# VH-VL binders against Mucin-5B (MUC5B), part 10

Target 1, 171 residues: Mucin-5B (MUC5B), of Gallus gallus (Chicken) (q98ui9r863to1033)
Amino acid sequence: GTCTVYGNGHYMSFDGEKFDFLGDCDYILAQDFCPNNMDAGTFRIVIQNNACGKSLSICSLKITLIFESSEIRLLEGRIQEIATDPGAEKNYKVDLRGGYIVIETTQGMSFMWDQKTTVVVHVTPSFQGKVCGLCGDFDGRSRNDFTTRGQSVEMSIQEFGNSWKITSTCS

## First folded at step 19 (VH-VL)

Design m04 (from d05 with light chain S26T G52Y)
Fold by OpenDDE, look of step 20:
Structure m04 (fold): chain C 171 residues (1-171), chain A 119 residues (1-119), chain B 111 residues (1-111)
Amino acid sequence: as target 1 above (171 residues)
Amino acid sequence: QVQLVQSGAEVKKPGASVKVSCKASGYTFTDYYMHWVRQAPGQGLEWVGWINPNAGGTFYAQKFRGRVTMTRDTSISTAYMELSRLRSDDTAVYYCARSKYTWYRFDHWGRGTLVTVSS
Amino acid sequence: QAVLTQPPSVSGAPGQRVTISCTGSTSNIGSYYDVYWYQQLPGTAPKLLIYYNSYRPSGVPDRFSGSKSGTSASLAITGLQAEDEADYYCQSYDTSSYGWVFGGGTQLTVL
């Protein structure tokens, strides 16, 4: 499954559901730390949209990836890796390919960012039904892609998006 | 089933050291971090630190750095916490608890070990 | 000297709803790491009650619910029962110290 974020708040879920969401907070884009995942999680992707001045347009992204023993903070072309356990083996690798920052986990998650407004998250079929967030649950059914963090299907995109908010600075 | 069996109660004098053990069973010992949390009588929980049983790496709360040493014996799936230069305010029940990652849930706890420090 | 702030005690009658608050900061509850709750029955070790801010482990009744907003978290117990009398602790991973912090604990009394 492939989830894509592009342009000014345009999303396509793992199951191909398209929607537009404009938020200025931090949100869980995709993760496998989900109630439907009986296994331990392996990744969490948090995305922060920064507006262009006073406009509603998104100018930049701040992205934080959380892994088993490390976290990666991406901002303004800076890649900051922070080890929560320096002695633990990393479950990911970081590459720069054609202007994209590419991060791949050993479990089959691939993250790509053009360092602008385009983010692509790919997960292998093994993640089917085991992921959650703005990108949906990758269960092959696009009709339930707007499942909130509280595990309810929300018809309002705004409510859906806001349910995945992780922030201490916005409401 | 997962079990964490801790050593028995200890009584120590101020200035002494105490070493508490936590034997794990029912799971792969090296696949989980072992945390230590203490609770003074009638008080709340206080995180002491964690050890990675696989590599032996440790991380301690700032309050305990220089006084606490966490170790493990993988051959017997046992984690140890040693606290030195004991003082009366170290009197507490010390718990071991496992987590998959350093920042993950404490899903199983030992029954605790009472350490009493008194002159 | 807990980093997270909880009310020292709450009480309720059987069948009532009670709420336990947990107030932190941007470096812990307000961060991208989750809040966890633990129940400690008298004379026992803590037990995981809530994970991922709002989810229940197997065996935990749906009377227990958790939420997180901003730099605060909350545990709600509906249909209060006598067996719920215990101490409750919130927990968060602090990104400034890279260590765990607990709330001061809340003693729940069932009247």
Scores: ipSAE 0.840, ipTM 0.933, lowest interface PAE 0.6, mean pLDDT 94
Fold by ESMFold2, last read:
Structure m04 (fold): chain C 171 residues (1-171), chain A 119 residues (1-119), chain B 111 residues (1-111)
Amino acid sequence: as target 1 above (171 residues)
Amino acid sequence: QVQLVQSGAEVKKPGASVKVSCKASGYTFTDYYMHWVRQAPGQGLEWVGWINPNAGGTFYAQKFRGRVTMTRDTSISTAYMELSRLRSDDTAVYYCARSKYTWYRFDHWGRGTLVTVSS
Amino acid sequence: QAVLTQPPSVSGAPGQRVTISCTGSTSNIGSYYDVYWYQQLPGTAPKLLIYYNSYRPSGVPDRFSGSKSGTSASLAITGLQAEDEADYYCQSYDTSSYGWVFGGGTQLTVL
């Protein structure tokens, strides 16, 4: 499953659902530290949801990845790795390919960032039912099924997005 | 099932050292960090530090650096904490607790080891 | 003094609702890491009560609930029972030191 963030607040979930969401906080984009995952989690991706204002500058995301023994901070094309245990083996590799920052875990999560506003997160099928966040839970729900229920029965897109905010970061 | 069995109570004089143990069973000892947390009488919980049993690396809270040494023996699945140059305010119950990552929840705790420092 | 601030004591009658607050800062409760709660019954070791800010491990009654907002966290206990009499601690990872901080603890008395 592949989740994509593009432009300012446009999403395609792991299940293929397209939605638009703008918020004023940082949000959990995707993680497997979820109560529906019986195993210990392996990654958490937090994204700052910045809107381009009246500036003519290029919008740039702030992204934090939390792994088993390291925290990785991405800002303005810079990569800062902070080991929470420098003696532990890393479960990830960082690479720079064609203007993209690529980060892959040994468990099958692949993260790609164009250093601007485009983020792609891919997870192997072994993550089905084990993830949560703005990218969805990878539960196999189709766009037609979610759209039908979301318009009549289930919470709005804005309520869904806000359920993943990190409230200390709202500005 | 997961169990953490700690050594018995200790009485020490000021200036001495104490070494407490925590024997793990019911899981792969080297897959989890071991933390030490102390609780002085009538007081709250205070984190001392962690050891990675696989590699032997340690990280101590700043207050204890220079006085604490954490070690382990993987052949008997046992972690140790040694505190030197004891003072009366080191009197506390010392707990071991495990976590999957250094920043992750403490899901199992030992029953604690009372260390009393008196003259 | 504890880095995370909790009320030193709280009391309630059986069946009532009590709330225990836990106040910290942007480097701990307000960080991208989770808040945990522990229950310590008299004479026993602490036991994990709440993880991922708001979820209960297996075996913890559903009358316990947790939440987090801003730089504060809260534990609520509804339908208070005599066996809930214990000390309660919040815990957070602190990104300024990359170590752990606990609240000072709250003694719950069931009247």
Scores: ipSAE 0.824, ipTM 0.907, lowest interface PAE 0.7, mean pLDDT 88

## First folded at step 20 (VH-VL; from m04 with light chain Y55H)

Design n04
Fold by OpenDDE, last read:
Structure n04 (fold): chain C 171 residues (1-171), chain A 119 residues (1-119), chain B 111 residues (1-111)
Amino acid sequence: as target 1 above (171 residues)
Amino acid sequence: QVQLVQSGAEVKKPGASVKVSCKASGYTFTDYYMHWVRQAPGQGLEWVGWINPNAGGTFYAQKFRGRVTMTRDTSISTAYMELSRLRSDDTAVYYCARSKYTWYRFDHWGRGTLVTVSS
Amino acid sequence: QAVLTQPPSVSGAPGQRVTISCTGSTSNIGSYYDVYWYQQLPGTAPKLLIYYNSHRPSGVPDRFSGSKSGTSASLAITGLQAEDEADYYCQSYDTSSYGWVFGGGTQLTVL
């Protein structure tokens, strides 16, 4: 499954559902730390849209990735890795490919960012039904892709999007 | 059937050291972090630190740095917490607790070990 | 001196709804890590009650619910029962100290 974020708040879920959401805080884009995943998670992707002043245009992205023993903070081309356990083996690798920052986990999650407004998250079939966030649950049914963090299906994109907000106070 | 079996109660004098053990069973010991949390009588929970049983790495709360040492014996799936230079305010029930990651939920707890420090 | 702030005690009659608040900061509850809640029955070790801010492990009745907003979290108990009498602790991972912090605990009394 492939989730894509592009332009001014355009999203396509893992199951191909398209929607527009202009959030101004931090949101969980995709993760496998989900109640529908019986195993411990392996990744969490947090995204923050920075608007262009008072316009509805997105100027930049701030992205934080949480892994098993490290977190990565991406901002304005800067890659900052912070180890939560320096002695533990990392479950990911970081590469720069053709202007993209590419992060791949051993479990089959691929994150790509053009360092602008395009983010692509790919997960192998092993993640089916085990992921959650703005990108949906990758269960093959797009009708439930607007499942809130509280596990209710919302028709309102704003309600759905806001349910995946990390905090009510933007960082 | 995950179990964390802790050593028995300890009575120590101020200035002494205490070493509490936590034997894990029912899961792969090296796949989870072991945390230590203490609770003074009638008080709340206080995180002491964690150890990675696989790599042996540790991280302690700043309050305990210099006085606490966490170790493990993988051959017997046992974690240890040693606290030195004991004070009366170290009197507490000390719990070991398991987590998959350092920042992840404590899904199983030992029954606790009472450590009493008194003159 | 717990880093997270909880009310020392709450009480309710059987069948009532009670709420326990947990207030932190941007470096813990307000961070991208989740809040956890634990129930500690008298004379026992803490037990995981809520994970991922609002989800219940198997065996925990749906009377228990958790929520997180901003730098605060809340535990709600509906249909209060006598067996709910216990101490409740919120927990959060602090990104400034890279360690766990707990609330001071809330003693719930069922009247």
Scores: ipSAE 0.921, ipTM 0.957, lowest interface PAE 0.5, mean pLDDT 95
Fold by ESMFold2, fold request of step 21:
Structure n04 (fold): chain C 171 residues (1-171), chain A 119 residues (1-119), chain B 111 residues (1-111)
Amino acid sequence: as target 1 above (171 residues)
Amino acid sequence: QVQLVQSGAEVKKPGASVKVSCKASGYTFTDYYMHWVRQAPGQGLEWVGWINPNAGGTFYAQKFRGRVTMTRDTSISTAYMELSRLRSDDTAVYYCARSKYTWYRFDHWGRGTLVTVSS
Amino acid sequence: QAVLTQPPSVSGAPGQRVTISCTGSTSNIGSYYDVYWYQQLPGTAPKLLIYYNSHRPSGVPDRFSGSKSGTSASLAITGLQAEDEADYYCQSYDTSSYGWVFGGGTQLTVL
């Protein structure tokens, strides 16, 4: 399943549901640290939109990826890797392909970022029913992709998006 | 079932060292970090550090650096914490606890080992 | 070090609701990492009570609930029972040190 984010907060979920969402906090884009996953999770992706000066448009993203033994911070084309266990073998690899930053985990998550506003997250079928976030739950049913962080089906896009915010980061 | 079995109570004099053990069973010992947490009498929980049993790497809370050494023996699925130059205020129950990642929940705990340091 | 601040004690009658607060900073409770809660019954080791900020492991009654907002977390216990009398600790990963911090603990008394 593939989740895409582009432009001014345009999303296509893992199950193909399209929606628009903009917020002023940091948000969980996708993760498998979810109550519906019986295994230990392997990744968490957090995004923050950065406006073009004072405009309504989004110029860039701040992205943080949390993996088994490392935290990766992406801001304005810079990559900062911070090991939470420097002696552990990494479950991911970082590559630069034609101006895209590509990060792939050994568990089958693939992250691509154009260093601007376009993000693609791909997960192999083994992640079905194990993910959550703005990208939805990858359960094969598009109408219930909008499960809130509290595990309730959300009726509005704004309520869905806000259920994934990290409130310490709100203005 | 996952079990963490700790060594028995210890009584030590100031200036000595103590080595507490934690034997794991019911899971693959090298797949989880082992943490040590202490609790002085009537006090709260205080994190000491972790060991990665796979590679043997360690990380200690600042307060304990220079006095604590964490090791393991993978052949008997046992983690160890050694605290040196003991003082009376090191008297505490010392727990082992496991986590999948260094930043992940402690889902199983040993029953604790009382270490008493008295003159 | 009680880097996370909890009230030293709370109390409630059987059947009542109590809450236990846990206040930290942007480097710990306010980070992208989760808050955990542990219950410690008298004379026993701590037991995981809440993970992912708000979710219960199997075997924890649904009268226990957790939440996190800003740099604070809260544990709520409804329908208090005598067996809930215990010490409760919040825990957070701290990104300023990349180590663990616990709250100072809260002694719950069921009246």
Scores: ipSAE 0.815, ipTM 0.902, lowest interface PAE 0.8, mean pLDDT 90
Fold by OpenDDE, fold request of step 21:
Structure n04 (fold): chain C 171 residues (1-171), chain A 119 residues (1-119), chain B 111 residues (1-111)
Amino acid sequence: as target 1 above (171 residues)
Amino acid sequence: QVQLVQSGAEVKKPGASVKVSCKASGYTFTDYYMHWVRQAPGQGLEWVGWINPNAGGTFYAQKFRGRVTMTRDTSISTAYMELSRLRSDDTAVYYCARSKYTWYRFDHWGRGTLVTVSS
Amino acid sequence: QAVLTQPPSVSGAPGQRVTISCTGSTSNIGSYYDVYWYQQLPGTAPKLLIYYNSHRPSGVPDRFSGSKSGTSASLAITGLQAEDEADYYCQSYDTSSYGWVFGGGTQLTVL
């Protein structure tokens, strides 16, 4: 499954559901730390949209990825890795490919960012029904992709989007 | 069934050291971090630090750095917490607790070990 | 003295709804890590009550619910029962110190 974020708040879920959401805070884009995953998670992707002044357009992204023993903070052109356990083996690799920052986990999640407004998250079939966030649950049913963090299906995109808000550094 | 069995109560004098043990069973000891949390009588929970039983790495709360040492013996699936230069305010029940990651939930707790520091 | 702030005590009658607040900062509750809640019955070790801010482990009744918003978290208990009398602690991972912080704990009394 492939989830794509592009342009000014355009989303396509793992199951191919398209929607527009203009959030102004931090949101969980995709993760496998989900109630529907009986196993311990392996990744969390947090996205922060920074608006262009007072406009509704997104100027920049701040992305934080949480892994088993490290977190990665992406801002501007900087890649900051912070080990939560320096002695533990990392479950991911970081590469720069064709202008994209690419992060791949051993479990089969791949993250790509053009360092602008395009983010692509790919998960192998092993993640089916085990992920959650703005990207949905990758269960093959697009109609339930708007499942809130509280595990209710919402028809309102705003309510759905806001349910995944972290609000760590909202303006 | 996951079990964390802790050593018995300790009585120490100020300035002494205490070493509490936590024996794990029912799971792979090296797959989870072991945390230590203490609770003074009638008080709240206070995080002391964690150890990675696999790699042996540790991280301690600022308050305890220089005074606490966490170790493990993988051959017997046992974690240890040693606190030195004991003082009266170290009197507390000390718990070991398991987590999959350093920043993840404490899903199993030991029953606690009472450490009493008195002159 | 606890980094996270909880009311020292709350009380309610059987069947009532009670809420326990937990207030932190942007470096802990407001961070991208989750809030956890623990129940500590008298004379026992803490038990995981809520994970991922709002989810219950197996065996925890649905009367217990958690929420997180901004730099605050809340534990709600509906249909209060005598067996719910305990101390409740919120927990958050602090991104400044990269260690765990707890609330001061809330003693729940069932009247």
Scores: ipSAE 0.923, ipTM 0.957, lowest interface PAE 0.5, mean pLDDT 95
Fold by ESMFold2, fold request of step 21:
Structure n04 (fold): chain C 171 residues (1-171), chain A 119 residues (1-119), chain B 111 residues (1-111)
Amino acid sequence: as target 1 above (171 residues)
Amino acid sequence: QVQLVQSGAEVKKPGASVKVSCKASGYTFTDYYMHWVRQAPGQGLEWVGWINPNAGGTFYAQKFRGRVTMTRDTSISTAYMELSRLRSDDTAVYYCARSKYTWYRFDHWGRGTLVTVSS
Amino acid sequence: QAVLTQPPSVSGAPGQRVTISCTGSTSNIGSYYDVYWYQQLPGTAPKLLIYYNSHRPSGVPDRFSGSKSGTSASLAITGLQAEDEADYYCQSYDTSSYGWVFGGGTQLTVL
């Protein structure tokens, strides 16, 4: 499944559901640290939109990826790696391809960022039913993609999006 | 089926060292980090550090750096914590606990090893 | 003086609801990492009670629930029972030290 974030807060979920969401916090875009995944998770992607001054337009992104033994911070085209265990073998590779930052894990998650506002997250079928966040739950049904952080299906896009905010980060 | 079996109680004098063991069974020992956490009598939990049994890397809380050494023997699935230059305020129950990642939940704990430091 | 602040004790009658707060900072509870809760029955090792801020491992009754907001977390116990009498600890990863911090613990008394 493929999740895309583009333009001014536009999303296409792992199950192909399109929606619009703008918020003023940091949000969990996608992760497999989810209650319905009984295994240990392997990735968490947190996204923050940077506004154009006081505009509701998005100029750039701040992205944090949390992996097994490292945290990766992406800001203004820069890559900062912080090892939580420096001696552990990394489960990911970082590459620059034609202006895209590409990060791929051994477990089958692929992340691509144009260093602006476009993000693509791909997960292999082994992640079906094991992911959660703004990208949805990858369960094969578009309506169930809107599972909140408390695992309740919400009826409103704004309720869904706000359930994934990290409240300490709201401005 | 996961079990963490710790060594027996120890009584030590100030200035001595103690080495506590934690034998793992029911899982692949090298797939999980081993943490050590202590609890002084009537007090709360205090994290000491972790060891990665696969590579042998360690990380210690700043309070214990220079006095603690964590090791393991993968052939017998056993982790060790050695604390040197013991003081009376090192008297505590020392627990081992495992986690999948250094920042992840402690899902199984040993029963604890009482270390008493007194004259 | 634990890094995470919990009330030293709480009490409630059987059947009632109690809550236990856990207050930290932006480097721990307010970070992108999860809060965990542990129950310690008298004379025993701690046991995992809540993970991912709000979810229960298998075998933990659904009357236990957790949440976090801002730099604080909360454990709630509904339908309080005598066997809930224990010490409760919150735990968070701390990004300023890249190590673990615990709350000071809360002694729950069932009246």
Scores: ipSAE 0.825, ipTM 0.909, lowest interface PAE 0.7, mean pLDDT 90

